# VHH binders against RCC1 domain-containing protein 1 (RCCD1): the designs that were tried, part 14

Target 1, 376 residues: RCC1 domain-containing protein 1 (RCCD1), of Homo sapiens (Human) (a6ned2)
Amino acid sequence: MAEERPGAWFGFGFCGFGQELGSGRGRQVHSPSPLRAGVDICRVSASWSYTAFVTRGGRLELSGSASGAAGRCKDAWASEGLLAVLRAGPGPEALLQVWAAESALRGEPLWAQNVVPEAEGEDDPAGEAQAGRLPLLPCARAYVSPRAPFYRPLAPELRARQLELGAEHALLLDAAGQVFSWGGGRHGQLGHGTLEAELEPRLLEALQGLVMAEVAAGGWHSVCVSETGDIYIWGWNESGQLALPTRNLAEDGETVAREATELNEDGSQVKRTGGAEDGAPAPFIAVQPFPALLDLPMGSDAVKASCGSRHTAVVTRTGELYTWGWGKYGQLGHEDTTSLDRPRRVEYFVDKQLQVKAVTCGPWNTYVYAVEKGKS
Key: E = the ipSAE of ESMFold2; O = the ipSAE of OpenDDE; V2 = 0.75 times the mean of E and O plus 0.25 times the DockQ between their complexes.

## First folded at step 4 (VHH)

Design x14 (from t21 with L11V G16R S35H S58F N73D K75T T92I R107S Q115K T118L; framework vhh_8dlx_2)
Fold by ESMFold2-Fast, scan of step 4:
Structure x14 (fold): chain B 376 residues (1-376), chain A 123 residues (1-123)
Amino acid sequence: as target 1 above (376 residues)
Amino acid sequence: EVQLVESGGGVVQPGRSLRLSCAASGFTFSSYAMHWVRQAPGKGLEWIGRIYYSGSTFYNPSLKSLVTISRDDSTNTLYLQMNSLRAEDTAIYYCARDEGYSSGWYSDAFDIWGKGTLVTVSS
């Protein structure tokens, strides 16, 4: 978008492989820390051990277990084993290159494919760039997978606007604001009310009649945000990433609920497994197999969401950031390593008079773009 | 108290083999996936591989032919077998506990780390 104000990127969470998260020392950054000034980053994609940064000028920079830089890049998508890079080609074509992460930008790509965008565009319209965000290709008829076959076509009937990949599942947002999911379902991440896998995109009927504006996929959980600012969330909750009560807050992630010793009314010990009567689990939610409405504190409207492997981040219309889930590496940004099973506002950005505009989660870390608030 | 203690490091000649051990205590070892990670002097971490509680292994492709990870749940011990050691394998080797069950395409988070054991490959 034209006339954007200058801002800065911030990082926090795990950086033990040398990933850039600001001026962090050691393996973790617990408070949002400014990244290097003047990078003009337009895309951040993070795996657990490295991060890919793409600048508006078309420079790709890798930080962490993979390092190096390259030019003429339009987009990049980082996974642990593979790096996908989209380069501008001659004419209307774009070149997709898939690299092995350990030899990224040094060796030969494992796979290369020319991609023709669905819409033309003389000056690379902003709308086309957003629609073509990896892993969804600019043509909106195919996406990139981290496993062969790397190029995966979508059914012609699907008019994709956004596609996000989790560890075993996919979420697709179409032009009409409908949500589709497919892939592995063992953790409830598909949202169809069962734990069964789906081989093909399946419409989430529970969300029909609502218009979604955004989808986000975590390792094993899913989020969507409606055009009216409502959040729907489902999938795996063992770390509290759905903002539902979880057992994993007990004893710093120990499996206390699975192997518990309790005192009876008479003072005698009872050893339990699962901690449940009649075979039911303890009174905490481990799996949510259909979309659940999530209210933010103070009735704040959501506009953007991003998910790590076990945490969730949401940006509000007023530019506040809320995070929750697994926090042991500081990836929630609350200046501690406490995991949360409820949304909490990241006070750093409020205290610094910053308005959050974007958030991108890696599996164990969080990257945030924020601008200075104007005078009112 | 949850602890991981690595042992078996030391000075070894190039081309030789070495087996590292990691003794676990304070938790149900057989219920967790375990990882090996190393850090060469002045460099970041390099993930070596993981072994699930079921015994299934997955290795860093760059190291796959040079290492084997195994576990003995009866003694709460994790092992790393290294073959054909080179000077570039000089590093502090850490064992780490997976935060929980991994069912995805990439590594889970580590919630408990050992103190590390130094391996120096030199003549």
Scores: ipSAE 0.015, ipTM 0.570, lowest interface PAE 8.4, mean pLDDT 81

Design x15 (from t21, 25 letters changed; framework vhh_7sr4_2; at its last look DockQ between E and O 0.08; V2 from the best seeds 0.00; counts 0 for: pae E 17.5 > 2, unsure alone 63.5 < 65, grease 24.5 > 24.2, placed apart)
Fold by ESMFold2-Fast, scan of step 4:
Structure x15 (fold): chain B 376 residues (1-376), chain A 123 residues (1-123)
Amino acid sequence: as target 1 above (376 residues)
Amino acid sequence: EVKLVESGGGLVQPGGSLRLSCAASGFTFSSYAMGWYRQTPGKQRDLVADIYYSGSTKYGDSVKGRFTISRDNTKNTVYLQMNSLKPEDTAVYYCARDEGYSSGWYSDAFDIWGQGTQVTVSS
């Protein structure tokens, strides 16, 4: 007999449409706040204005600018204009439905297609193989796109395990732990060292010989986590989302007094200031076109990553959550609206003695699954 | 050197049309929401039209059906096509960048503003 999972989902960041489950939340949530109790959520997919929640019991619930519920749902993927839903049919096949977000789960879907069910499970009664998630279809031979054509086949030689979509690019993790990217490249988000677009999946040669366990796509940046817990990050950095120095977060000297001081006597041997005495300022990185290795504070190993449009979140092996990037809606969870160009631990989960198990970013918000320490 | 430079303002008769342009430089234009605001002397700035990075648009009720906002990411330019102009449309029109995504209706995180361009609708 299975035991109910001993955890809760939390949300923070932009909630101007009521897209986080709960009551009385304003436009912004600056600290991790529990989502509605009594829902066993196994998938969260967030667009900028609404969120799709899927439960282990197969219920889909929409919150925000789109609302409604549906049963027999295996998965859902929310985009700005479209909602993709994977449903169990009366037969062995799954049904993929693509809805206009504005009328999601009402009337008829824009597109529907029967899809090949997951290959795993028919000859694997133990369920040792994990199913992929939307936008990658269970067959791992195609993915769903927010723009027509909605059904996009993958080359037969690609053994896809995970696929994530940014605003203009795609990342694919294959069964061997190799990473492929394609789509728009003008922000360096493809990681190939150029700003050129790629029409077809292209292997990231810079990561060759390393085995990746996870990929995450932000609006215009990319992240992967290796089997050994290393983070590689590339793409756009104007908000500090790569944890590289950015001009937009640089101080302009407001903290240093510029007043002329009248020195009536020579008594100063060496004048010490609060800033650097010499040397060139650290270079600002607007675009990082190759994967860069990112070290977390105190040498922590990463196990999960998720990206918003302009922020990044990483879960460590020890169950800590680090966030950085654009923070003006509170999506970094540090109880403020300060943006960061370096990883910072979300102290809320440490203070509440919670171990973080999962993180999912929407474009402007963050959802976290955490369990009590000692109650696993 | 982050800048927004508006152009296309002028004097037109009621019922006339104008097209405003806003040239952006010094940032990754295509990844930001852009908006057009207007200000009449002695009043606060009002949001006229907003365009999300994806191309989705929103309009103030007073201009809906008459004004069209658009963007050209290859030229780093946002436009406001103004049709069926009325005397009450007389204002200084400002281009703005939203650090979030959607200007005005969903976000107050405006960090860069242009200097404005005067639009006068009179006979």
Scores: ipSAE 0.206, ipTM 0.639, lowest interface PAE 5.8, mean pLDDT 81
Fold by ESMFold2, look of step 5:
Structure x15 (fold): chain B 376 residues (1-376), chain A 123 residues (1-123)
Amino acid sequence: as target 1 above (376 residues)
Amino acid sequence: EVKLVESGGGLVQPGGSLRLSCAASGFTFSSYAMGWYRQTPGKQRDLVADIYYSGSTKYGDSVKGRFTISRDNTKNTVYLQMNSLKPEDTAVYYCARDEGYSSGWYSDAFDIWGQGTQVTVSS
């Protein structure tokens, strides 16, 4: 019902190609801004230069470096050069299309294939019902890739529930809450303790015994959230996107002003920075090749995560939004362009009495769905 | 290492013209989108113009029709021709290699900017 959706979408971060991200003016939005009032958006998928919006009525709209619209759309997934679209066909099957982003949905797609949207027949050995959104296909037997071959089969025994693609790697969450990773690993983003690539899905042994509920893949880092609300994070940390100490922030913090001194929330000391003979080097973690447990301030439980190229966003069970990592486009939503190597709550939503329900990051921006708090 | 070097800034009367150049090195120039950004004191960096590897261009509203971005892939150089300059165009202009969402690029240096060149428009 219309009364059951009292919320709005908000955007912040990079919008230098004119993509709708709050006010729609300028090249960066540093504070959350409402967008597309009165439009019932059910999917946002953002690339660096354009954003795809899908409405519950099946309308797909592109904003930014690519503009265009299409009907009969069930889902969309954006990458910089390619747009994947799942459309309702004239018959019972759905049509998966891959478009060149610059085509703006005109002419012919680069590739298309009919797919069975909810094909749970008697020959479905797992009996699993609901598959996630693109890039995982509804049948959970394949996913769409931004590189040919666009249709990539998955072994049925994986029993995929969710699949997320980073810039060079993939994360898969199975029905039992186990996590698999594959693809490029040179930034430790696969979580196996090495920097080696993996051609096929490989189970994260370090997470055995835990049940994961969510995965998120960034440019070169990875996040998962357990069913009990714990955050595990690994991969590249040059910009603080793991919420672990980073070289840039530790060195800059030591050499700036009085407020540049930083205390770990758990009481860890600020270490003196320096080179050579002038002092001990600052502690940094550039790459974390194993999953690391991350505590949010106040012991908050996480329920959702999303990653951009170099930033991370997490939604808590009580509807708070935390962000960290590279922030030079304002994609952290703190009304500044400061990068952070620790989680910080986005105060805009607290100040506006809003509960955050969903977050989706583009490479350099952040989109958030929030509802009014205490509306009764 | 990747390096971007701007040149061509200076002092200009209103209505005048300048041409900025940005020499790039240390990467496959023709494979990247390149852009010009500007920053007025106390404000955030704004996009002036982008040029994609396909040759497509995008301009900020305040400069459209007055500025032209171009690139020469054989000389690894991106240019900004600025005509009909106004006092509000006064800023530090930065060349940037824009890190888009692109499959196949491996870079941890998304802060790839030149050091900037000052453009001052005053009568």
Scores: ipSAE 0.000, ipTM 0.123, lowest interface PAE 17.5, mean pLDDT 79
Fold by OpenDDE, look of step 5:
Formats: C-alpha cells, structure tokens, sequence
Structure x15 (fold): chain B 376 residues (1-376), chain A 123 residues (1-123)
C-alpha cells in the first residue's frame, strides 16, 4: 500500500487580515502558497476576514481578524459574524458551540448543544469529507445558520448528506443525490427558473433523474457535480463565475485591447479589419436561473467544487484545479488579478507535480489540499 | 479619481418624501453594484438598499415597501426614493460602490464612499 505521502494545504487570494496561517497582514497572494509547514490541517473554513483551521490533533486555530485557539475540535465553520465549532465531549457525544467571531473563542459561546455524531464514515484521506460537515449537524437534522436563529431544523425526510450556504441561500444534497435549495433567489441562485425566494427546501426539478455527488454554494451562485463528473452551474454571473459570457469582462477586455493598440510606437495603425462576421454577439448572461451544463477543457470529469463570492473552483478526477470568475485579489491562482468567464487550469499544481485532492473557497480567497504525485 | 457625491438630503416632516441622488465619476458605473447606507451618531452604519448592474435590488427590513433604489447608467447616478419617512429614518445617508461581496454580510465590500447627506425627519 503506497504510503500516501502527507499532503499540504495551499492558500491564495485576499489575505489583507492575515487569514492564512503564518501570513503577515496586508498581503495579496496571487499564486498558491503553502500554509505553515508542520501543521496537519484537516479542515479549512474561510470567512472574509478570518479563517478557521482544524488540525488532525483536534486543535482549532483562527487566523485573520479573529485570532485564537481551542482544543478538542472535530470541525469548524466560519462566517463573518459567527463561528461554529464541533468539539469532542468526554463521551461519545459531541458538543456544538456557536461563538461570536469577534470573541475569538473567549468567554462563553452564544449557543451550545450536545449532538450525537454519526459513525465516522471512511476518513477521506484529505480529511475534508464534506459529507456531514458543518454547517450541517452530525445528525443531519439541523444546520447552523450564520444569523439568528442559529439552529435551523431540517425535515428528517430530506436525509441530508451535505449542506452548503451561500450569502442568502442554501443548497442541500440528500442521500439519493437530489438537490434542494431555499432562501433568497433574486440572482437565480436557487435554480428553479425564477427569481423568487423559497422559504422551505425545494427540489431542483431541472436535475431530476440525475445523481449528484456534491454541491457548492457561492455568494449568489450554485454548483453541483454529478456522480459522472458533470458540472451544473446556475445563479449570478456578474464576474463570469458561471463560466458564461459576462458584459463586465467584455468591456474590460476592449479597454485593455484599446490601450495595448495605442502603445505600439510604430505609426502603423494595424487596422484590425475585424471581419464583421455578422455573428450576433453572443448574448451576455447576467443571471442563469436554471442549472446549465458546464464542460471543462478536454472533457475532464469534476469530483469536487467550491465557490467564493464571485469565483468558482473545481477539482478534476485527475487532480487538476480549474478556477474562474472574479480574480481581483488573485483568488483564481493564475499569478494575476484578471477575472475569467472560462475555466482555467491552475498551472502551479501541475508544474509542481501535485495532485489536488480538495478545494475550499472563502469569499475572496481559495484554499487547496494537494499531495505529491507518486513517482510511477 | 473615483468619486461619489450625494445630494437631496434635508429636513422633512413625518410621512414626507425625499429623493437622494448619488453621482458617480472616475469608474465604469454600469459595471458596479451600488448601495445606500445610513448612520446615526454612535451607531454602526447599516445597509439601506443595494442595486446590482442587472437591476436586482435588496432592502433593509425597516425600509421595505417605503424606499426604492434605482440607477441610471446613462447619468452615472444611483437614486434612493424615500417615501413615508419616519423619525427613525433620521441619519446621514451614504452612497457606496460595491467591490464585490455585499448583501449585508460585509460592509467592507463597499470600497468607495460618498461624504454623506443628512436626512432629518422631524415634526
């Protein structure tokens, strides 16, 4: 059994508050950077201003606007105002605590409840088996909301396997691979073909007959990955986060192209005779209220997905990372700050002979777990 | 220079109406979401309303049904129509540019602010 070489976590994007372990304040990281060496991180949950890191040894460390540490932690979920922590109890029971993020785990939690953990499924070697992780409670009967009330019950009939929270909406994956959504829908992020809010979990009818393996929720967009590796994406496309044409990027591209043409010193006006092929300008999509199928380059199968505020990250079966959407803070990992309306492979991991195993996005940053490719 | 300039504030009686305007310059206005915040002395700044380039809007709970945010991209201006004003609406109102993550979660996502305009609702 080839001893699975210990992997490492990488971070890139917005780090103005020192959200990355060992990172100084005021840094923007435009390429993947390894996190502090020697820390065996099994869980990363990123908010905008701080990140929660859980080690395999059960240590929770907060980095960024909130700093602090706690022991006996199994899982943590970070939001800007609220930190949820699952702690090991003295017995088989776990304790769920909800803290004000600003408290930095000092004082008393805002709320606490004993929970019975479900039998630890096979530890994803990456430690980030998303199934049954916060904000979903271990019993899958409720989830933690970043806003009061903090405890949100789920109908037992939903048989929740995974739950992801966007800024205003929730995505639930059930045991059968069905996807439900509820909350705000003004950006089409619910996937029901309307912009209306749903107060209760509603089945995505557009995905009926398909089996989903994973869901991801961004600020105002949603992603699911099927068992066959297909990507379905819907919601807001302000910055190309759906990998669909967006007006904002088209305008920026024209401006850059104009500026680049003026800088050619030699007086020859290369009139780009843009042959007006009368092709109707591909319509810009601002909102996609139904799931759209997205193909990765070379027909790659997806296995993992995560979403930030306006960017998307996908891991392929072969261990490649693709990112697209808003890139202003380098959260796409391409060594620049360019936004993309198409999937682009993050070359850093390929060049370093790393296989990506997991990805988790904060609002303006991205964290990646990768292992060295075994020398065949 | 990126700049936001608010106007239209003033003194109004309860039940009255005001229309605030925010003129934007120095950036591609149509590519950004815009918002209105309000602040009273000693209190936090609260989101009143935001509007995206698509025209999608969100309102604070206290102003729903009374206030309307709109934008005119040809004039680089965002508006806040305030109807049925209450004494509780008294505040300095600020126009802001949305950097990319608003929805009331992160006020710091608004990177550019106007100087503010005073709205006073009093009998």
Amino acid sequence: as target 1 above (376 residues)
Amino acid sequence: EVKLVESGGGLVQPGGSLRLSCAASGFTFSSYAMGWYRQTPGKQRDLVADIYYSGSTKYGDSVKGRFTISRDNTKNTVYLQMNSLKPEDTAVYYCARDEGYSSGWYSDAFDIWGQGTQVTVSS
Scores: ipSAE 0.020, ipTM 0.417, lowest interface PAE 5.4, mean pLDDT 85
ESMFold2 (binder alone), look of step 5: mean pLDDT 77; pTM 0.775

Design x16 (from t21, 23 letters changed; framework vhh_7sr4_2)
Fold by ESMFold2-Fast, scan of step 4:
Structure x16 (fold): chain B 376 residues (1-376), chain A 123 residues (1-123)
Amino acid sequence: as target 1 above (376 residues)
Amino acid sequence: EVKLVESGGGLVQPGGSLRLSCAASGFTFSSYAMGWYRQTPGKQRDLVARIYYSGSTSYGDSVKGRFTISRDNTKNTVYLQMNSLKPEDTAVYYCARDEGYSSGWYSDAFDIWGQGTQVTVSS
């Protein structure tokens, strides 16, 4: 009976440091595999070599190149260089602690700061409606950056609801559903139509008139999902992570198209090739500097998105998971290592009659929370 | 055309220093992890050091604290500064581009290799 069974977290993709809590065997997990049984995980944040898991009981557990545990944890954010942890303090205040990743939870943190939430009104007894998730700090007045300065204030006028960081850029979703971006722009990841960097949050005018519900930042690409379930995606596409045709994935087809072997009358073979300027090149998009609308198969509406360094994952309203982009470590979950430049449904969850509720990507792996169908 | 060219190898006394360079061309250098590997005759290639696109680094246990990897994205070059060299560091050193941003401990993560540069540590 489905209704009697709890949900579970699954991991797949790169696991060379054992960072997926015992999921699968070997250094790559190609099919979604359950994480260690009995762990009640409510937050996953993944770096390239380790993963931070926060349980409903407030325990933080690190798996991979960093190990250890801590109590009274409300949130954690794992980056390549730093681990940020938000701990419960005495009363409503929280303590932000930041460690170097390789020495996480050992000795003194590199930096610590008390975070005092603003006074809550009685109209919102569940203050989580105001709180952001790391790297956005509670009360949405600042965020944590993996690059100095580590504490970065935000103008109160931005009314930040969500903030996500890529390798060189930031995306911010405000309370009205508007999207802002800033940081490095050389791969088109800011979405403003130029490749120029922005030092301050800049409104994405191409999305004006639309109300966004979710943003996600990859290494050098960006995604947002509207309240109506539409996906907008932009930035770097060398691995097909935008679901736009890429040269690297079309290489075999392009080679075959440019080279033809013809059998002449005597059975002799003639090889014919076209020059780059003579042949029609396979269409490819390396950089998309404006938000592009992406349709999922069968008219599926999106509700959640998450990005790795070079792949993208989207959860639909019906609880299906679609993944695409760079797949060499199995992070797309299709039981192979094939990269894709278009969305493909992860059949594992369909076959097991599981409804996907959440997805979180690390740089080269993917974590999924799924429940038995009929549960909510 | 993707190409990696190593330089800076040579003969050095125990306790000495060398700096290796690897010049990259034909790809978006700043978006890839780069690594240094070494090989002695009859053995598999061992990871020496890796540097990620973010600047984060990792090292093989035998060189940690003695070697430093760095990169210059404006010159499309990755470097390996080798200090306190030991006879056991004698090897051919290879530069590699990491297609997958791996830990550098998996051979299938490296799609492009340089020709190698010889480092010999002897008195």
Scores: ipSAE 0.005, ipTM 0.419, lowest interface PAE 9.8, mean pLDDT 80

Design x17 (from t21, 23 letters changed; framework vhh_7b18_3)
Fold by ESMFold2-Fast, scan of step 4:
Structure x17 (fold): chain B 376 residues (1-376), chain A 123 residues (1-123)
Amino acid sequence: as target 1 above (376 residues)
Amino acid sequence: QVQLVETGGGLVQPGGSLRLSCAASGFTFSSYAMGWARQVPGKGLEWVSYIYYSGSTEYQDSVKGRFTISRDNAKSTVYLQMNSLKPEDTAVYYCARDEGYSSGWYSDAFDIWGQGTQVTVSS
């Protein structure tokens, strides 16, 4: 709907393999940095050690531990073990190729399959059909998996609109805005209230009656954004990636002991009896097995979310970026390496008068598309 | 001061067993995930096994079924029980501290390392 203006891609976080378009190896990028000029990027998919960039002209370029280029590419999905690429074929058909990541775009692919798009209007009566993004195939009847067999059909009853894969789990958003999850559940990442694995897609009953617009899967946590801009988040929180209090950030026993000692001196209480003498225990949340509603600072509405292995990034309706979670490689973009268990706005984009339009996280880095704020 | 000290390495015949120990000091051991990585002569550093503070474990494919990682929080010690040792397991083994769950990306996530202990598997 809104007119698109020319913008630029930015990268930050881990760049030890030069995976941010030729950036030096061994680097950590602590603040959003522009990617190389002259690249018209429309898709970014990042593994921990390499990144796949797809341009509007159909060129695929790999940067990092995997390198190479290919033409006539519609989409690409990068994982640590493999690279999936959609190639343009005659007419509306596409060729899906799956490569071992270590030998991506060299020799023969591990597997290849012709993919025919779903019939127009059959699954989208409103005419709002969206091209599926890998790992969901354009036919919306199957997805690509990092483990054999690579082609995974979906039940005919599932009208998939989006599918995202974490390290051990999957999230599916259907055409009606319902969310399904399956896979490993040991970290609460499935959101069903248990830590049990699910072999098949299971409807998240806790979200029934709400219409979701987007899902995002991290390593071991999950996020969805409603059509009304609310954020729901669940799963693993050891690094604060759910924006819930975490032990790892609050482990400073000296700080807690010092605060308690100073308060006791001011309070003229000579003795602490019962429970608090060995330091005040804080309620830390290691695992959140049900979707939790997350409020952003200033009551901002969310429109986009993306997750790394241990961090979360959310774009607001007004074009601001919030990040939180594990920050030791600078992937939160706050000009430091501090981890956070609460959302913080990335001030770089505000200071540069840029409106954020998209975010894509790799496991330990973050890629952002932003445009200059227009004239009134 | 934060320290990790590995012991238990040595010479063993193929098919034999060794138990490595890593004594930790200077931090709250029970709050951290711990891992083992090894450096084979002529190769780079590679991770071997990982144990989270919750007790969950993970192993590199080449050692699954042969190695077992465990921890004793009362002793601030992590262990690596190595069974059915092969000549290919010959390496310097390092204990390392990490605070999270980065399946497959462990070597880059470790923030504190020990000095290493030599394991040699030969007849």
Scores: ipSAE 0.000, ipTM 0.152, lowest interface PAE 13.3, mean pLDDT 78

Design x18 (from t21, 21 letters changed; framework vhh_7b18_3)
Fold by ESMFold2-Fast, scan of step 4:
Structure x18 (fold): chain B 376 residues (1-376), chain A 123 residues (1-123)
Amino acid sequence: as target 1 above (376 residues)
Amino acid sequence: QVQLVETGGGLVQPGGSLRLSCAASGFTFSSYAMGWARQVPGKGLEWVSRIYYSGSTSYQDSVKGRFTISRDNAKSTVYLQMNSLKPEDTAVYYCARDEGYSSGWYSDAFDIWGQGTQVTVSS
């Protein structure tokens, strides 16, 4: 009577390694399905072949190519090669354990270290589901890397609030709402206007004067959401994951054709598919090296974003979920396997009278936390 | 279009051998790492072996010493030689292509899969 209604997690997309995505069995789930775990999940981190679930009670459960469970877990971050787990330690300390994914939660961890957490973590009076803090360490002075050295310190002047890792790049959101990027840049994913790598965190000057609330890193693309609900997106677009025009607009419209690449004034790369002599090549954007403003249909404000390897998901202030990009495993949740180069609302949650509160993408699957809109 | 076609599966006695082949088309084969994964009936997929474009190989612990992965770039083909087969090796075997970006901070993931070939080890 007096309590808020509990939410539930849903999954869809690739599950060929036995990852839990919902009810039913098979290699793909094309429509959002309630997770069958029946636990109070507060954090989800998904790699390509396995998923880590953390419950409010502190239990870690692995599903997929890695399996097992552990207690006293505060956070977990799943990469294909490594699993990082933050466990409750004695006193104010926490224990960070890094496991080879193949032998996760069995035998000796590959690396372990006691870490002192922040005096008090972020407080969320709304009680909504939150993304995990890893790979950023609780002290906010270092992060965990999937490659040795596993402990990577941040410059003392950086006051990190969020850190996300893509396949080759990193995004950092600081306490003032500024965005930094570093790592590989071959697909424009760093947002500095070049394709060059950066060895150290570099401020995205193109976003100066704007206050960001969230960052998300995909395999080779990047997203941030401002405090005012605007979406900025950049990087690789061969699958339409930036919601910019792509050559594969139709599900079965691709033909083997000659392509040409040209640069736009802002440095973005446009590819053209050569056709018959009609003078009308179909232009598309392959790489966007600077943050580009993205408008959602109906002018909706964004509050949360998450990226897979080749797809993007955004939650609006009104609790709607939009997805786009590579969809061949059903990871867009539209009850089909069609890829999209523009945002489309996931109608399942609208039809079920659910308000979406959080989204977490694995490389080829999507996990969603939703609550009932109230008594209908 | 990108295609992977597996052949060589079948029924074999415990202790026997099989050689699986995967013919690739629609991409520059020599530029990609290739792998094999298998699905045991009633269970999820598990990776079996990978071969990088450099020729370096890796194997799941349960198949080390028994299975050998190799590639022929001129034929755009990857092979899996399976020796000393056990009933536990009974599975559908899938050929897979690395997602095309293996130089980074993460372990390899696979983006294109073949239709699979059934291997049954039974007496």
Scores: ipSAE 0.000, ipTM 0.322, lowest interface PAE 13.2, mean pLDDT 80

